# VHH binders against p49116, part 323

Target 1, 238 residues: p49116
Amino acid sequence: EGPLLSDTHVTFKLTMPSPMPEYLNVHYICESASRLLFLSMHWARSIPAFQALGQDCNTSLVRACWNELFTLGLAQCAQVMSLSTILAAIVNHLQNSIQEDKLSGDRIKQVMEHIWKLQEFCNSMAKLDIDGYEYAYLKAIVLFSPDHPGLTSTSQIEKFQEKAQMELQDYVQKTYSEDTYRLARILVRLPALRLMSSNITEELFFTGLIGNVSIDSIIPYILKMETAEYNGQITGAS
Key: E = the ipSAE of ESMFold2; O = the ipSAE of OpenDDE; V2 = 0.75 times the mean of E and O plus 0.25 times the DockQ between their complexes.

## First folded at step 26 (VHH)

Design rd13 (framework vhh_7n9e_1; at its last look DockQ between E and O 0.91; V2 from the best seeds 0.78)
Fold by OpenDDE, look of step 26:
Structure rd13 (fold): chain B 238 residues (1-238), chain A 119 residues (1-119)
Amino acid sequence: as target 1 above (238 residues)
Amino acid sequence: DVQLVESGGGLVQAGGSLRLSCAASGFRFSEYGMYWGRQAPGKGREWVSGISGDDSYTAYADSVEGRFTISRDNAKNTLYLQMNNLKPEDTALYYCATHDYSGRPEDYWGQGTQVTVSS
């Protein structure tokens, strides 16, 4: 078998909605998030190992890890997205909801803590100066996670995850030979992803666009979406 | 229109071998992953094996690992499944399918070819 990832999988270019509004409204935030989500899922589709798995397995994998992929994407695209500004806007919008007593005190704490965790994670990734290859491999590692409940073909998934890990190791050893502990420093960031609630992420970034529809329910459709359709969405042509 | 036509099925004794073929048309064959599935009487569809568009990766269900080999010829738009050491529990209607990304909720699959393995 060839390498799990190629140079083509390193490219992860997010195009933001245009024009950028003076005030970041809920629609802009949700559209930006949707584009990132689509990019992330279609990135997964481009991986040969992913293509070799069955439809049900593919869908299950993405359903299990979409929040982690999305979060890694946020970290990777933080500058392009002006993530800090987006998060600030989200907080401001939440403040309005708080004033209207739409959320309990406990829920407010949970949401704010989630935002904090998200920001800290992205900051930590920036401090580590994670490059495009490392992001790609980290995404692959979280994508091919065999420890999610309900998965089939876990042996194959584990094999692919191991391949991703090995390639990451090789890349880090080659590229950052002077830093013998870089791999460990990178991998220890992955647990932070599991601490983040997919439900809260969905609420913060997607509720304004999809309403009561869950990301879980639309994942099969996103995975089936034509690339040209997605590209058209990016360019605003549709 | 996407078309998938399976062939190569038949009756074989346990321990025997068969080679299935799937002729594909109506899409850019090499750009899509393909897979074989099967459906035994009274059971649901089961994923058997898959292969990436560029033929760089293959995957197998645990039940067929080591016995079945998936391959493809992109120049001929054909998918293959070499089945060795067949077992009675392998008896099923075998179908080929593609990961079609045309916006449709379901994959495309053929009508299937019957494989019967006798004891």
Scores: ipSAE 0.817, ipTM 0.917, lowest interface PAE 0.5, mean pLDDT 91
Fold by ESMFold2, look of step 26:
Structure rd13 (fold): chain B 238 residues (1-238), chain A 119 residues (1-119)
Amino acid sequence: as target 1 above (238 residues)
Amino acid sequence: DVQLVESGGGLVQAGGSLRLSCAASGFRFSEYGMYWGRQAPGKGREWVSGISGDDSYTAYADSVEGRFTISRDNAKNTLYLQMNNLKPEDTALYYCATHDYSGRPEDYWGQGTQVTVSS
């Protein structure tokens, strides 16, 4: 048995839809978010420890953590995505909805708080200058989380999470040997991911999906997609 | 077509051993994770053990860890389950399965081989 992640799991290259429209719109935001989601699911599927689990366990893990993986992906790819511009456009749309009485005040408050938390999380990760290896291990830690309800094989999942934590520790100690507290500063950012609502993430980034299809319902299909089709969804070629 | 054929089941007294085999064909065996499941009479399917395509990772259900060993021979397209210290609770129909990326929503499963452990 070897390292949990290899160098192939560190590369995480998001390609944005082209051309960029003159005005950001629901289609561009949804396509950009879909590419990130598919990239994140392909990443999870390629991990040998994930492959060693059964289909039901794989589906349950991803259903439980997809929003955390997506949020880490947003932070990692924030500059490539121009995420601050996307969020500003969403905020302006919500402010117009208040003036036109299109949404309840309580819902708008919830959505604005979520956007603020997302901006704070992404800014904090940027200030820490989290590198690609660190992001890969953080993603593995949230993927192999044993404490979600309904999971089977939780002891095995916990063992994989512990291995991800150990490998992150080893990497940080070797690479940032003069920064004794870097690991602690990184790990204290993880609880903020649990505060992110998957329901609101869907509203912000996946409004263009047809009907009331939730990300939860399509995860089994995404995990089974052929690699060529996966790559087409990531690049938007199909 | 993907085909998975289990063998090696039988009747064994408690404390005994069996070695199950799963012959695979119709796909690139070494590229896919494989696993064993079991179904006792009147119960749902239970995941037992899995192994990554490149053989670098294995995983076990708590109920079998330390007693069962999963392995694969990618040159022979064969998955194995060595079952030691068998208990009556291990009595079940044992299936092998593969993760696949053929676009199907469900994994491929074999027909199963019966393991019966007498007290």
Scores: ipSAE 0.659, ipTM 0.878, lowest interface PAE 1.3, mean pLDDT 86
ESMFold2 (binder alone), look of step 26: mean pLDDT 83; pTM 0.837

Design rd14 (framework vhh_7n9e_1; at its last look DockQ between E and O 0.86; V2 from the best seeds 0.75)
Fold by ESMFold2, look of step 26:
Structure rd14 (fold): chain B 238 residues (1-238), chain A 119 residues (1-119)
Amino acid sequence: as target 1 above (238 residues)
Amino acid sequence: DVQLVESGGGLVQAGGSLRLSCAASGFRFSEYGMYWGRQAPGKGREWVSGISGDDSYTAYADSVEGRFTISRDNAKNTLYLQMNNLKPEDTALYYCATHEYSGRPEDSWGQGTQVTVSS
């Protein structure tokens, strides 16, 4: 009947741990990333179309796309997070660790290449001046991806993705009517998200907080958390 | 705590209709999505249909789309499944479930109501 997303789904407000330390450290980076992750999961759970799917389907969708949602969140919140400063600190740390352990040289190369891809993606989104409505619909398109292995409700997921695509198209045409290629430029950025490695994202942003437990393994618990607990994780109050 | 009680099952001839009900209590019903699942003898569980808390979105498994209609009455805390043009392969124990977890990790299902469709 109605639109796939309402204004409550467009609002995406990340708050950072305070005060910002003089030197960025693992705890600050992990806390900041955790807030973004929980904000993203809370966002997904609040969507009526997502609520209409079964519990196993919801878990499978988020397991398949959490890194893409997180990466879109990084791009959307890059200024608030001072993401470029965070990534520079991580690069400096990795360069210093080379002096101690050459045995992980291939891994460090992979991580550095991932950082450069992430920086390029965030810069390209900033150059396009992607707005909050556009980010919300891009996240919905990524969330309702029917082509992931093991999904059971692919026809319904496909219909929801098509609706997100139609609503994004209608929004862009109305809001940016003088820019006939804007939708195409936005959509061609999405394949880059599929190239982002969830394992490397965990290493960059979550190693100090979650240890050796993968985010994939805790997604069912995150999706089942009650709202008060989400609010604590998003604001760091717990 | 969360309680879900299904009713409305029974024996029906192929081509017939049944309407299932799920009475819900112990949580804020209108704030959460609900769904129906089924389990045929000797088979695994199958999601059938779901509906958002605010009743704005519904979804259906391919096998039942066009024949089944999910609905809810938030004033009565009741979930419904209208089942039309029933087929023998629809024979199963039908149960309702909620996306409300109250911080519990386990899924919340009702005990189920049997639907048997004869040839």
Scores: ipSAE 0.675, ipTM 0.874, lowest interface PAE 1.2, mean pLDDT 86
Fold by OpenDDE, look of step 26:
Structure rd14 (fold): chain B 238 residues (1-238), chain A 119 residues (1-119)
Amino acid sequence: as target 1 above (238 residues)
Amino acid sequence: DVQLVESGGGLVQAGGSLRLSCAASGFRFSEYGMYWGRQAPGKGREWVSGISGDDSYTAYADSVEGRFTISRDNAKNTLYLQMNNLKPEDTALYYCATHEYSGRPEDSWGQGTQVTVSS
């Protein structure tokens, strides 16, 4: 078998909605998040190993890890997205909800802690100066995780995850030969992803756009979306 | 429109071999992953094996690993499944399907070819 990932899988370019509004409204935030989500999922589709799995398995994998993929995407695209500004805007919007007593004290705490964890994770990734190859492999490791409940073909999934890990190891050894512990420093960040609540992420980034529809429920449709359709949305949506 | 036509099924004794073929048309064959599934009487559809568009990766269900081999010829727009050491539990209608992404909610698959393995 060939390598799990190629140079084509390293490219991860997010196009933001244009123009940027003077005030980051809920629509802009949701549109930006949706584009990132679509990019992340279609990135997965471009992986040959992913293509080799069954449709049900593919869907199940993405359903299981979409939040982690999305979060890695946020970290990777933090500068392009002006993530700090987006998060600040989200907090401001939440304050309005707080004033209207729409959230309990406990829920407010949970949401704010989630935002904090998200910011800290992205900052930590920036501090590590994670490059495009490392992001690609980390996303692959997250994608091909065999330890989610309800998965089929776990042996194959594990094989692919191991391949991703090995290729990451080789890449880091080759590219950062003087940094003996870089691989470990990178991999140790993965547990932080699983501290992130998919429900809260969905609430923060997607509620304004999808309403009562869950990301889980639309994943099959996103995976079936043509690239041209996706591109059309990017170019046609102002 | 996506067209998939399976062939190569039949009756075979346990331990025997069959080679299935799937002729594909109506899409850019080499750009999409393909897979074989099967459905036994009274059971749901089961994924058997898959192959990437560029033929660089293959995957197998645990039940067929080591016995079945998936391959493709992109020049001929054809998918294959070599089935060796067949078992009675392999008896099913075998169908090929594509990961062609056309915006449809379901995968495109053929009508299938019957494989029957006798004891």
Scores: ipSAE 0.754, ipTM 0.897, lowest interface PAE 0.5, mean pLDDT 91
ESMFold2 (binder alone), look of step 26: mean pLDDT 82; pTM 0.823

Design rd15 (framework vhh_7n9e_1; at its last look DockQ between E and O 0.92; V2 from the best seeds 0.79)
Fold by ESMFold2, look of step 26:
Structure rd15 (fold): chain B 238 residues (1-238), chain A 119 residues (1-119)
Amino acid sequence: as target 1 above (238 residues)
Amino acid sequence: DVQLVESGGGLVQAGGSLRLSCAASGFRFSEYGMYWGRQAPGKGREWVSGISGDDSYTAYADSVEGRFTISRDNAKNTLYLQMNNLKPEDTALYYCATHEYTGRPEDYWGQGTQVTVSS
């Protein structure tokens, strides 16, 4: 039995819709987010350890962690996506809604806090200059979480998570041998992912394209999406 | 069309062994993970063991780890389950399944082969 991840699992290339509009709009944001979601799901199903689990387990794992995977993807691709510009546009829209008295003050406060936490998470990851290998291992750690209610085969999932943790530790110590505290600084960021609301992520990034359909309900279909169809949706003619 | 045909089931005494086979056709066998599941009378579905498409990873349910061994022969498009030290609790209909990524929301699985373990 080999390493949990290989070099093919480190590549995580997001291709943005072209061209970028002069003004950000709901279609561009939803298409960009959908591409990231599909890329994240395709990444998860490419992992041999994930392929060795049953369908019910695969679906349960992804339903439990899709928002964490998506958030890690946002952080990894923040520059390519112009994420700071997207979030600023969303904040401006929400502030206009307050001035026009169109939304509940409590809900807007929750959404603004979530945006702030997302910005802080992405900024902290950028400050640490998290590399592609580190992102891949972090994604594996959140994917193979044994702690979710309703999971079966938790012993096997725990073993895969422990393997991801050990491979991350080995990678960091080998690659950043002069930085004794790097692993600890990276791992301290993980609890912030558990605080991210999937409901709010759907409102921020997926309302325009999906309407009111939850990501939970479409995960079995996304996981089964043909590779050729996935590539065509992200890259157009290819 | 995906076809999965299980064989090798039967009646054995506790402590015995059986080897199950699953002949697969209608898809690119080596590209997809495969697994065995079982369903005992009056019980729900239970995942038993799985293996990645490239044969690099295997996984086992706690109830069978150390007793069962999954393998595949990609040249023959065949999945195997070697079952040793069988117990009455292993009595079930055993089926194989494939993850295949063709847009269908549920995995393909076979009709199964019966394994009955007497005490």
Scores: ipSAE 0.680, ipTM 0.886, lowest interface PAE 1.1, mean pLDDT 86
Fold by OpenDDE, look of step 26:
Structure rd15 (fold): chain B 238 residues (1-238), chain A 119 residues (1-119)
Amino acid sequence: as target 1 above (238 residues)
Amino acid sequence: DVQLVESGGGLVQAGGSLRLSCAASGFRFSEYGMYWGRQAPGKGREWVSGISGDDSYTAYADSVEGRFTISRDNAKNTLYLQMNNLKPEDTALYYCATHEYTGRPEDYWGQGTQVTVSS
């Protein structure tokens, strides 16, 4: 059995909508987020181990971890996305009551806390200087998580996750041999992803685009979307 | 148009073996994962085994692990399922399916081939 990931899976290039508006409107933010989401899911599709699983299992895995994948993607693409600026814009939009949903004071607090956690996570990843390989393996680890409810073939999924973990370990040992505890420092960041609310993420980044449609409901369609179609959309938007 | 045609099914005694084949056409076969599923009478469709496009990874349901072997020949656009130590509970219509991406949630699958395992 070959490696779970190859060099082709390390590449994770997000193309932002063009042109960037003077004011980051909801549409720009949602489109940027959608592109990242599509990229993340199509990245998963490119993994041979993922291809070996059935449709239902693939869909269930992505449904379970899309928020974590998306968040890792945000961290990885933070500079390209100008994530700090996007988050600031989101906060401004919230303050101006531009959101479709009327939020209570308590909900606003929850949303702001979520934004804070997201920013802290991304900052922590930047401080660790996580490279493309490490991101790829971390994504694979969260993708092949057997601990989500309702999954089938959990034994197989666990095997794939273990493979991802082993390859990450080998890579870190080889690449960062002088840093004995780097692997541990990287892995301890994963729990932070589970603290992120998928509902709040969806509200912040996608409500303006998908309306009342849930990310959960469109995942099967995204997973079946042709890459060429996706690329064409990006090119057309540029 | 995507075409999947299964063959190789039949009646076999418990402990016996069968080899299923699936002839694929209408898409870039080597670029997509393939899998076998089965449907027993009165039951829903069940995933049995899958294989990546490049043949580097395989996966199996727990119920068939160690007994079934999935393989493919990308040059022949053919998917295979070697079934050993068959059991009565393996009796089902076996179908071949692909993850070909068309923008629709449903995978493509063939008409299936009947496998019957007698006690």
Scores: ipSAE 0.818, ipTM 0.918, lowest interface PAE 0.5, mean pLDDT 91
ESMFold2 (binder alone), look of step 26: mean pLDDT 83; pTM 0.837

Design rd16 (framework vhh_7n9e_1; at its last look DockQ between E and O 0.90; V2 from the best seeds 0.66)
Fold by OpenDDE, look of step 26:
Structure rd16 (fold): chain B 238 residues (1-238), chain A 119 residues (1-119)
Amino acid sequence: as target 1 above (238 residues)
Amino acid sequence: DVQLVESGGGLVQAGGSLRLSCAASGFRFSEYGMYWGRQAPGKGREWVSGISGDDSYTAYADSVEGRFTISRDNAKNTLYLQMNNLKPEDTALYYCATHEYSGRPQDYWGQGTQVTVSS
């Protein structure tokens, strides 16, 4: 077997909607998030190991980890997205929505804590100065997680995850030989992803666009979407 | 239009071997992963084995690991499944399918080839 990831998998370029509005409205935020989601899922599709798995397994994997992939994507694309500004806008919109929807104090707290955790995670990743290769391998480790319930072919998934981990280790040792504990510092960030609620993420970034439709329900469609169609969307050709 | 045509099935005794073939057309074969599935009578479809477009990675269901080998010839647009040490529980209609993405949430698979393993 060849390497799990190649240089082609390191590229992760998000194109933001154009033009940027003066006021970051819900539509702009949701469209930006959707593009990131599509990019993340199509990135997964480009991995040969992913292609070797069955369709049901592929779908199940993405369903299980889309929030983690999305969050890693947010961290990676934080500058391009102006994530801090987006999050601020989300908070502002949330305040308005809270008044209308009469959310409980506990729910408000949960949502605000989620936003805080998201920002904290992204900041921590920035402080670590995670590069494109490291992001790619981290995404692969997250993608090929065998510990999600309901997965089939867990032995294969585990094998792929181990491969991702090994390649990351090799890369870090080679690239950052002076930093003996860099790998550990990077990997210990992964648990933070599991603390983030997919439901809250969905509410914050996608509700304005998909309404009551769940990300879970559209994942099969996204995975079947033609890359050219996606590219057309990001160029405004849709 | 995507077309997949399976062949190579038949009746074989337990412990025997078969080699399945799948002829593919209507898409850029080498750019997409392919997989074999099977469906036994009264059971749902089961993923058996998969292979990446560039043939760099293969995967197998636990039930067939070590016995089956998936391969492909991109020049011939053909997918293969070498099945060794066949067991009665391997009896099923075997079909090939693609991970081709056409923009529709549908899969492409052939009509299948019957594999029957006798005790």
Scores: ipSAE 0.392, ipTM 0.749, lowest interface PAE 1.1, mean pLDDT 90
Fold by ESMFold2, look of step 26:
Structure rd16 (fold): chain B 238 residues (1-238), chain A 119 residues (1-119)
Amino acid sequence: as target 1 above (238 residues)
Amino acid sequence: DVQLVESGGGLVQAGGSLRLSCAASGFRFSEYGMYWGRQAPGKGREWVSGISGDDSYTAYADSVEGRFTISRDNAKNTLYLQMNNLKPEDTALYYCATHEYSGRPQDYWGQGTQVTVSS
C-alpha cells in the first residue's frame, strides 16, 4: 500500500456565498456551514482507504465523527469563513434572547459553553500554526477512529488510523525537525473535539437547512451525492 | 444502468480454493470502490472485503484476513475474490457491490454466486 493521503487530499478550499450580507442572517450562516459539511464529507469519501470499506462502515464512521471533522474544518477555514464574526453575532443574539426570556437558562448555558469551547479550540489551532498537511492527517485520524461504539471491522479501522498517525509523525519530523514536541502538542488537541456536541452544532449552524432533521439522518444522502451535483448545489444555492 | 454479475461459485472441499469474479457495467468502474459481501443461510449479510477505485487500498474482515485476496482489473471492469483455505463456515451466497454515486442512498449489488464448503 502507498501513502494514506495524496497531495490532492491536502487541498481544502472553501468557497463562501457572495456577497457577504451587511447583517448576518440564518440563511447565510446555514449555507456557509452546509458548504463546509459537504466539503468535509466528500473529502472523506475521496480517501482510498475509506472507499475500501463497506457502506455500513462508511456511514457509521461518518455518523460518529462528522462533528469532529466539521470542527476541524471550522478551525482550518476560520479566516475565509469570518468565523469570529459569525460567533459574535450568535452570542449577541443569545444575549438578547436571555433578556427576553426566550430560551431556558440551562440551554443557554450549554450553548454558551459550547461556543467558548469552539473559540478556544480554534484559537489553539491558530497559535500552533497548523498547516494543510497536518489538518489532513488530523482529519484522517478522527475519521478512522476505532473506539466508537457499535463499529464493525475495528481492526481494519485501527490499521488505517495507525497509518495516518505514522504519516503525520513522519511529516512533522521532516518538516519541523527543530521542534521535537510539535507532534505531541498537535495530538493533545484532539480530545477537545470529542467534547463538542453535535446537537448544539446543528442548532448553531444548521437550523435553516435541516429544521428538526438531524445531520445524522442525511449522511447517507450526502455521501451519495455526485460531485457535479454537490458542486452545483454549493454554487447554485447562493 | 448499473449491472453487477457474479460468477465462480460452487461446491468445494474444506481447505480448497475458489476464485470469484464480478463483471461490472453501466458506470465508470475505476472511479468507485467495490466490495464483496456474503450471506450465510439464516444469517444477516456480512461485509467480507473491499478495494478502492484506484486499486491502492484493500480491507478485509477478520474472519477472512490472510485467506482471501481482493483484486480488480480496471481495464476489464472486473472485480475478483481469491478464496484460499476455505472452511465450512465460509458457506454463503457471495455478492459484489459498488459505491457508485447516482443520487441513491444505498450501494448497488449483484444477485450473488453460491459458495458451499463441505467438510
Scores: ipSAE 0.756, ipTM 0.913, lowest interface PAE 0.8, mean pLDDT 87
ESMFold2 (binder alone), look of step 26: mean pLDDT 83; pTM 0.839

Design rd17 (framework vhh_7n9e_1; at its last look DockQ between E and O 0.87; V2 from the best seeds 0.79)
Fold by ESMFold2, look of step 26:
Structure rd17 (fold): chain B 238 residues (1-238), chain A 119 residues (1-119)
Amino acid sequence: as target 1 above (238 residues)
Amino acid sequence: DVQLVESGGGLVQAGGSLRLSCAASGFRFSEFGMYWGRQAPGKGREWVSGISGDDSYTAYADSVEGRFTISRDNAKNTLYLQMNNLKPEDTALYYCATNEYSGRPEDYWGQGTQVTVSS
């Protein structure tokens, strides 16, 4: 067996809808988020170890971790996406909903806490100056997580996660040899991903596109999407 | 159209070996992962082993690891399963499958080849 990831898996280029509207709206936010989701699913699908596990396992893994992959993608692409501007626009919209009594106080509190956790996560990743190789291995570690309920082939998944961890360790030691604790600082950020709610992520970024259909329900279709159609969704070409 | 044709099944004594083949056509074979599944009498379909399109990664169900070896020959568009130290519980109809990206949610499956292991 070769390396789990190749240099091809390090490239993660998000293209934004053009032009950026004068006022951010739900359609722009949803298209931007959709491009990131498709880019993340295309990334996962391209990994040889993922391909070896078969369709049922692939669907189960992605259903279990799509929000974690998406959140890592948000952190990695925060500047390209102008994520801070998007989140500020969402906060302003929530404040208007309070004035109009459209949402319960408990729901607004939940959504605001999620936004704060997302901002904290993205800021912490930026402060650590996580590079593209490190992001790729972190995504692989969350993708090949054997501890989600209902997974089959847990032993094989665990072996692939361990390989991702070993390759990250080797990369960090070689590239950041003077920083003894860099790997530990990076890995302790992963539990925060488990605190992100997929329900709230859908509400924040996907309600305008998905309507009342969950991301969970469309994952089998996304994973089997023709390559040409995938590239169109990622680049905005159709 | 995608076509998958399995062969190499048969009757074998416990402890014996068989080599299954799957001839593939109608798609770019080397670009996609391939896998073997099996269905024993009265049971549901079980994933057995898979291999990446570029031949760089393999995976195995715990029940067959160490006994079965998956391989592919991308020049011949053929998938293989070498089955050693066969046991009666390996008796099943064995299918090959591909996850070719056609926009359909279901994998393409062959019709299968019967493997029967006698005690």
Scores: ipSAE 0.676, ipTM 0.873, lowest interface PAE 1.2, mean pLDDT 86
Fold by OpenDDE, look of step 26:
Structure rd17 (fold): chain B 238 residues (1-238), chain A 119 residues (1-119)
Amino acid sequence: as target 1 above (238 residues)
Amino acid sequence: DVQLVESGGGLVQAGGSLRLSCAASGFRFSEFGMYWGRQAPGKGREWVSGISGDDSYTAYADSVEGRFTISRDNAKNTLYLQMNNLKPEDTALYYCATNEYSGRPEDYWGQGTQVTVSS
């Protein structure tokens, strides 16, 4: 078998909605997040190893890791997205909800902590100066995680994850030969992803757009969406 | 329109071999992953094996790993499944399916070919 990822999988270009509003409203935030989500899932679709798995397995994998993929995407696209500004806007919108007593004190704490975790994670990734290849491999490792409940063909998934890990190791050794512990520093960031609640992420970035529909429920449709349709949405949403 | 036509099924004794074929049309065959599924009587559909569009990666269910081999000929728009050391539990209707993304939520499946393995 060839490499799990190729140079084509390194490219991860997010196009933001245009024009950017003076005030980042809920619609802009949700649209931006949706584009990132679509990009992330379609990225997964482009991986040959992913293509070799059955439809149900593909869907299950994405359902299990969409929050982690999305978060990695946020980190990778933080500058393009002006993530700090988006998060600040989200906090501001949240303040309005707080004033209206729509959230319990405990829920407010959970949400604010989640936002903090997101920001810290993205900052940590920026501090590490993670490049496009490393992001791609990290996404693959996250995608092909065999430890999620309900997965089938876990042996194949594990094989793919191992391949991703090996390729990442090789890449880091080759590219950053003088930094002996870079691989370890990168991999130890992955646990932080699983500390983040998918429900809270969904609430912060998607509720304004999808309402009561869950990301989990739309994942099969996103995976079935044509790339041309996706591209059309990106260009036509201006 | 996507069309998948399976062939090669039949009756075989345990330990025997069969080779299934799937003729595909109506989409850019080489750009999409393909896979085989099967459905035994009284059971749901089961994923058996898959292959990437560029033939660089294959995957197998644990139950068939080491016995079945999936392959494809992109020039002929054909998917294959070589089945060796067949077992009675392999008895099922075998379907060819595509991971082609047409915007539809449902999978594209062929009508299937019957494989019966006698003890």
Scores: ipSAE 0.857, ipTM 0.940, lowest interface PAE 0.4, mean pLDDT 92
ESMFold2 (binder alone), look of step 26: mean pLDDT 82; pTM 0.828

